# VH-VL binders against o27280: the designs that were tried, part 43

Target 1, 266 residues: o27280
Amino acid sequence: MDSMNVPEVLEIKRIVEESESVKTFIFSWDFRREVRPGQFVMVWDFRDEKPMSVSLIDPVRSEIGISIRRVGEFTDRVHGLSEGDLLGIRGPYGRGFELMGRDILLVGGGIGMAPLAALADEATARGMRVDALVAARTADELLFLDRLEAAGVNISTCTDDGSCGFKGFAHERLLTLEENHDMAAVCGPEPMMFQVMRILDERDVPAQLSLERYMKCAVGICGQCCLDDTGFRVCAEGPVFWSQELSRVREFGRYRRDPAGRRVPW

## First folded at step 18 (VH-VL)

Design Cf9
Fold by ESMFold2, look of step 18:
Structure Cf9 (fold): chain C 266 residues (1-266), chain A 118 residues (1-118), chain B 112 residues (1-112)
Amino acid sequence: as target 1 above (266 residues)
Amino acid sequence: EVQLLESGGGLVQPGGSLRLSCAASGFTFRDYAMSWVRQAPGKGLEWVSAITGRGGVTYYADSVKGRFTISRDNSKNTLYLQMNSLRAEDTAVYYCARKSNYGSFDYWGQGTMVTVSS
Amino acid sequence: QSVLTQPPSVSGAPGQRVTISCTGSSSNIGWGYSVHWYQQLPGTAPKLLIYYNTNRPSGVPDRFSGSKSGTSASLAITGLQAEDEADYYCQSYDYSLSGSKVFGGGTKLTVL
């Protein structure tokens, strides 16, 4: 059995408060288990297990960071933990982002900036020019701005309420940005990603988008993370897909499935 | 003022090669994706090829894949189309076109004529 | 042939209203991709006339307008003038064709 399929109990080394609702939990990590931006881990609090994005990949310090938004019972319990407390981690799982070309546009909404922050570090380390469009409902929810700036990323912001940067949705801000890029990476609310994907398609910018679906096994055997009409498993063939792969997925941007498998609108 | 000026067209036998150039001015060339679009005599517009602003990604219509190569030299503000293994059906006026942030072709050159005939 | 279907010709008298249709499918206009329109006067290169469904570039009079609904788009020209005699092309994106930009077959507008 591969060690990634059994949770390793790890000590929380450091907690970074990214916002009132988002914390990054940092762990020591043995990089013989390679981790790529866009991959996820299953986080086990000894009661429940949930998928979480890797937001920091630091082989020099032998650390990974996992950013978690407080949205329910599981994440409330995890947010209540302190440095020195234990969590189970299994993974990483999934297909991460692939970098190509000389420049990249990152488009992130809310917690979707977490895997993009990890990607930004890799892209800047490769000498790529990195632009980021960082979106949230309000200024206090814009994530990773200082980290992105320190990495040399060129940041544009937008907020639904106009409290910081452009007032409006990410795709509306994107239409005002004239620079063309060799690629884009997109992560955030699925309706936002659908609108952004169409614009990037029309601009001749190849895009990779990271999807979120309900997961149980994370290794592709239970079928809980399947996309309608294609049989793609988000945990195995994704969570990162090229826009061309998602164009075959009728549900993308249109509806989602609850844990019982029922269709619900976005 | 945005200007695009094509050159390099001419008469070529089937199987031959040509290299088209498009000189760009009046805008920051490296910030824009560029395309070649062609129009056969008496016919409609057909998209041929595209390249991203920094040149890292290229696209081709199925009709030209493996025969045509798009490239750009951002230090010279010039777009190129290398056309190999030319066929009679490649006969057309070839336009250089700029891709806007809205996905339209907002500026076009005057076109250069390519004739493929024995 | 063309992924986007336009009538091959349309005509109108000066001062009249003319519409030019552009019919697509679920993989292009129906997916939500934008529609752009180009005017090509005889012997000249195409010029952008309407972009992003409804927007007019600077210098295009407001008697030209675009619309999109379902899998189709339409270009309307009111107050038709002799200088409007040209070929008109719609253009969109189609995800089912690898990276493909698609043009309609073109419509020749004749001013009677």
Scores: ipSAE 0.801, ipTM 0.920, lowest interface PAE 0.9, mean pLDDT 90
Fold by OpenDDE, look of step 18:
Structure Cf9 (fold): chain C 266 residues (1-266), chain A 118 residues (1-118), chain B 112 residues (1-112)
Amino acid sequence: as target 1 above (266 residues)
Amino acid sequence: EVQLLESGGGLVQPGGSLRLSCAASGFTFRDYAMSWVRQAPGKGLEWVSAITGRGGVTYYADSVKGRFTISRDNSKNTLYLQMNSLRAEDTAVYYCARKSNYGSFDYWGQGTMVTVSS
Amino acid sequence: QSVLTQPPSVSGAPGQRVTISCTGSSSNIGWGYSVHWYQQLPGTAPKLLIYYNTNRPSGVPDRFSGSKSGTSASLAITGLQAEDEADYYCQSYDYSLSGSKVFGGGTKLTVL
């Protein structure tokens, strides 16, 4: 359908080790092809292909970054690559975040901070105030803290074990924050996002949330990423959704479907 | 101590306009979303409008959309409600209320009475 | 006609227990949004009584309690006192109303 569906073989320009399990792969990018925070690309290692969020958008350096967490066979292979190695990239795909208002709250969990980091850069470039609630299970899993701080983002951290910042979950920390924002962007474990969304709704804060589902085609054809009841395709109508849209999705925060189509709990 | 003080209420003819103000003190005003809630005589509470802390996003009840405008001046710690094309059914005590961390209205002003009558 | 349904009135004698129900739907309380309660004494502004389903602000006696289950919430008042005579309102959020806060119709509590 679109010329962007042809994978472009790109050289890994740089690799940034974000944590023990997360690396950011940086590529040269032709910005005649627009890319927005919240969009994803399909990464092809010439054996398999996986969707990955764009975590860095740098028009000045003509670069994009893709942050990948080591979680399986594909990502193991990718994490074994070095600078100068090649990957296939096609995209970007999906609906990205929209910015509105004067200030924004970012709420991210784990690798969910990847697209939010890109959004933070855009928001700060536009002169918006950016606050970020960064959540992880442990301190060593908190991502992009130095990057966010350097960008002027006000950071609040929370960890499940209390090793850094607030001890507890993101939604619990959010309830303790007195400040209100013009909008929020949320990405992380879906149970977290579900809790956070309701709090933000009750606070009259418009929220956008980035969902993760099993995606194969990225172009809305295969239906593998369809959401129950609505027919929303995460790769086409998402992955970024407004809270009002997600309120119509029965499975949101409750369950997902595996590659075989079976319901699996979070 | 948190204080909210409404003003600007009064008698106005149908089709007329009125501007309400709410002076806030005792807290960091810009950090909190604010709302207007009204109560017709002998009736229940009705949410009217809300505005985020920095004033970037506004919300309105369907009953007042297109007629009322909520705004705020954070430098003056003041919330406003511009009411145009007023109707008899807009007659009510109008309360200024602060949104809490939990989404409740944790502080209310004493209200200002708006009467729309020919 | 309020989105949240409350009984128009309840009554009790001093020392008794009374409950005020707040019935919502799958788009508000049933979706998991929080319920808050307000007390309005005659001729005064509303006061926050219960927030986030079950929590009491400072100064609110422990004889006031809130609960939530399914699509409904309830306010319980034990050891009813004369000064409890007031109007009580529940409040929540409904995603189907474009970000509007929703109130119950209010319940007039009379202490006999």
Scores: ipSAE 0.878, ipTM 0.929, lowest interface PAE 0.5, mean pLDDT 95
Fold by ESMFold2, fold request of step 20:
Structure Cf9 (fold): chain C 266 residues (1-266), chain A 118 residues (1-118), chain B 112 residues (1-112)
Amino acid sequence: as target 1 above (266 residues)
Amino acid sequence: EVQLLESGGGLVQPGGSLRLSCAASGFTFRDYAMSWVRQAPGKGLEWVSAITGRGGVTYYADSVKGRFTISRDNSKNTLYLQMNSLRAEDTAVYYCARKSNYGSFDYWGQGTMVTVSS
Amino acid sequence: QSVLTQPPSVSGAPGQRVTISCTGSSSNIGWGYSVHWYQQLPGTAPKLLIYYNTNRPSGVPDRFSGSKSGTSASLAITGLQAEDEADYYCQSYDYSLSGSKVFGGGTKLTVL
């Protein structure tokens, strides 16, 4: 079978400290295994395995970057690693973003900017006009601003505490932006994505949104990443979905499921 | 001042064609999605078609899909509706409407009347 | 039938309060989509009265107000005046319909 189904043990080539809570781990990558923005990889620390978004896709340097937020035991261990240490990587998996039209709006919350940063690089390389709304709790948590600016992206910021840009939530900032777009790409906390999707639907802007769900196999076999009402497997039919696909999913933005499959509020 | 002015309405036989225009001024036209909304005599409002600001995506009501084509020329600040295979039920006043950032239709033209009859 | 249901008519005396209901479903108002209201005076184009459930555009008197709860929305008009005699439409988004933009059937307001 293809090596994407078995972790390849790779050396951490470089670590970029994006914030106090987010690091980007850069690996050499053989691009015979094509990677597209919005796809994910499973990162294995020899004890546990978690899905992570690809934030850098650089075929010229034969590198990928994986941005990881410290949120628990697994990510704490990974954040403790150094250049030269080893991680297992399998993938990429999932359906990535599709680009259309002449302009795109990116709306990213926190670590959700990771796959959108990769998408911004592809969109600008295709000659599209790219606007980004970059959201975080505080100014120190705004991600990839220098990289986006260098790529020619027009940036608007918002922070929950008002320390940079608009004070408030991403969807509140979006309501103050009058420019219409041919498409949008959205990734971040699911409650944020729900509100942003509603606004984009009402504006006649087609949107793609990247979902996070519990994953085990990542290839669509085990059923752990299925969405209520549709049976969509986030790891196979997603993680990127069009807003039209998600509108029929009752759980989106309303609740999530724990590892035992129970409904819990966001 | 935002202005929308529809034109191109008139009398046409069933099966005929007509092209409506909407001249826009007082705002940056390419930044806004636009719609056509119609109203048959004595009836309510019915959304017909929409187009994104840069023109990359179009939408149609089921009642007109395949027969009507929305387009825009941002260099002329003009919205168009090409209406083919017209039917009696297409008889209506056709309004040009601007989509706001809140999803409402915040500005409307005065409308142009299309009458489809033998 | 209209996707959004409005009473065909309502009436009130000058100075009174009237309300106009707009009843939707789980695929539109109940999903969380916004409700907007339009006034159409006889022989004229519609004009925006209320947007985003409760907001009033500049130039619209404060006697017009909107609300939304569950799958329904309401337009309230206080201090009713003869000039308020018009047709009123609610509008929302419905993800289950091709094209997705929906208007209510309209309500004729008569000032007695």
Scores: ipSAE 0.811, ipTM 0.929, lowest interface PAE 0.8, mean pLDDT 90

Design Cf9
Fold by OpenDDE, look of step 19:
Structure Cf9 (fold): chain C 266 residues (1-266), chain A 118 residues (1-118), chain B 112 residues (1-112)
Amino acid sequence: as target 1 above (266 residues)
Amino acid sequence: EVQLLESGGGLVQPGGSLRLSCAASGFTFRDYAMSWVRQAPGKGLEWVSAITGRGGVTYYADSVKGRFTISRDNSKNTLYLQMNSLRAEDTAVYYCARKSNYGSFDYWGQGTMVTVSS
Amino acid sequence: QSVLTQPPSVSGAPGQRVTISCTGSSSNIGWGYSVHWYQQLPGTAPKLLIYYNTNRPSGVPDRFSGSKSGTSASLAITGLQAEDEADYYCQSYDYSLSGSKVFGGGTKLTVL
């Protein structure tokens, strides 16, 4: 991408159907532009623009993948696209994950597994031991299981309805795991992340968490993604934060702001 | 049965050094974070230091930072505390404690007494 | 001074109910971190009594109970017995102290 942050029009190389509601769109990528797990791009369908996490980073194939969950009008349009169609991509933006230690625990919920899947690839490539707790409402919504397994990740699953793995929430499953890690990376529904973070803190496990907020500019100018009361901009200082940073954020796990700036409870 | 056994305590002069050990048995040692907690004579409990299961990350109370070093040898199921530049206020019974899944200390050793005195 | 505040002593007669309070702040108990309780009999190491606010480890009688609300936690002992005479400590986590585990000052329980 150029210094003007103008979207580059890219052709969808291929589409991977991850689940009924999630697709991964693959693009050719010039890796002279660095991209890290945990960073996001702005996806433009020539009508609207939305931030999306990078879920695949493949320097060998010169490809990146963007996983998108169908949740509204924009994503409905994108999900209607086919291979060969065009999208605008600008970025990457934000602070990505930092790897430390010899082993890492990934805790992901739903589409939150997208950035964590990319992180898993990097961690395993570095020779780290990777354990992943993958959570979803139902078995059909569990993401990237085959991909993670192929990478050598040790997977534990939990579902709200018990259709796969542990019946319950991610933080409940975490409490039952008799294993400690050098660090953790967490991404998913914010209420889940809030619960998981506290458990990890109490276990002496340093944790990084990826937040989701309404973003407009992605370059730290508009302030739409500012966090109370720190003034942290999710697009600039985040979206990946250390647990110590988030402990200072009053709204974390409690509420968010909608496009109009109003408080919306989780 | 989970067992923790501390050793290495004794009398040392101010400015001196001492190395404590904790031998663990009855569980998969590497899977659990471990901590040192101390108790001065007639006083309450004070957390001193912690280390992750695989030993990649360590934590210290402000009162001991720069002076104490926590480490572990998972091949020997042993936790260590290297104490340097000891002070009179470091006098205490030092307990080895296992961190549970819930963040509590679910198992404790019997403790080893460290006395810092001139 | 301890980050978590406990009464230095409590007392009760056999069969009575006693309560030990543990008062924290918005950076520990009030933030949502769990509270644990330990019993320390004279001349012995601490023993886990209550974990994760309300749970009893195996072997702990049901006359011991824990609760948490706001920035405080409480340990209740019903049917007080002579063997309950001990020191009791609450413990939590505080994010403002560089990831420190924090203990209360301890409470000496005397059975009259």
Scores: ipSAE 0.859, ipTM 0.920, lowest interface PAE 0.6, mean pLDDT 95
Fold by OpenDDE, fold request of step 20:
Structure Cf9 (fold): chain C 266 residues (1-266), chain A 118 residues (1-118), chain B 112 residues (1-112)
Amino acid sequence: as target 1 above (266 residues)
Amino acid sequence: EVQLLESGGGLVQPGGSLRLSCAASGFTFRDYAMSWVRQAPGKGLEWVSAITGRGGVTYYADSVKGRFTISRDNSKNTLYLQMNSLRAEDTAVYYCARKSNYGSFDYWGQGTMVTVSS
Amino acid sequence: QSVLTQPPSVSGAPGQRVTISCTGSSSNIGWGYSVHWYQQLPGTAPKLLIYYNTNRPSGVPDRFSGSKSGTSASLAITGLQAEDEADYYCQSYDYSLSGSKVFGGGTKLTVL
């Protein structure tokens, strides 16, 4: 616990291929270090370090899973690893999701389903009804469907090209749903989350959303992940935020800052 | 057929209390957020209060915060508005309205008149 | 005083086109929240006329149309008829008012 900020070198216990571009790396985990859905860890391949969401929390097997999408040099290297190889992991960090009520709606897009899958497990274990709207560009990019189904989650899918489920975007599919939930958890592309949040606000559904920003220290010191105006640090006050908090974040759904601090569109 | 029927309106003195009810039918009540909207005589619509489908979260207009309490009994398909410390400016027709999945008020009751006067 | 601003009154002759504006701000319409419109006939409860900016509920004639742009929305009525004489209200959501549902001040439409 005292060495929380020192990367622990862990052996990849198992690799699950979730899709063409996403792999889940499973590690043995000492659950004396508590980890919650929505929190993230810093993954170190001994060259670079990146924040990754925890997608699996299994106290019974003493394992955690980290789902990583192949998007750049770092993730290319990680995707080249095999079972038995080593990675440095430090954390967990950040504020995770809170559960309330008896039923929850999960809205996830792409790799955003990673933390939501973990949340689904927890919610189901608590006896909550879990509905999940899983979105992706194409059918082959839909994540964790079998896992969610096995957990008893009611799944609705939507794809941009209509290859699976509803043809369209997550917010469009959401508009077709007539039932409200006690709360919602949202994670995915920020434009998606922005659209979804507004719908949920208008429906009087409390929502939590997980943001992604460029992170460096993960401990709220460097300020690299600070959100404009509010000064919220995604690594410390987030990455999970309530919709009311995000309403004060001008940049939400509109722009982000790159590693150089420049405003870039989504 | 969706139906909303308000009751409980009447004449009350300033500082008094009144409890409004709205009986809902024709839909799964717990799945919908509900609101109270009022309209003073000859005036426009003013949102008063809202409550989530399961009743876990409530919302109030600034004009009624601390004085009004919205609640619901899903087992009875009934929405309530407890109004305390009533003021003359609270005089209005009070409507219960269902929040649609699009965020609109798709169904309205006929309203119940509340008159606050000495 | 209303969060959303509407003209107090508009008028038109039968068969004409009339437009009712609804002006909001960056915390409601401009934030991207949807705009809804309600028709209130004299002595009756409001009725949903347009939902989610542009959509018509079942039973609403296609001569009613809604639009939204920037911080404003608009209700257009073509082929104005005598029965269209009513009060019209726009409604949206405002995050800056503790999640308030906000209405326009209402517009009295008179058919000449």
Scores: ipSAE 0.897, ipTM 0.940, lowest interface PAE 0.5, mean pLDDT 95

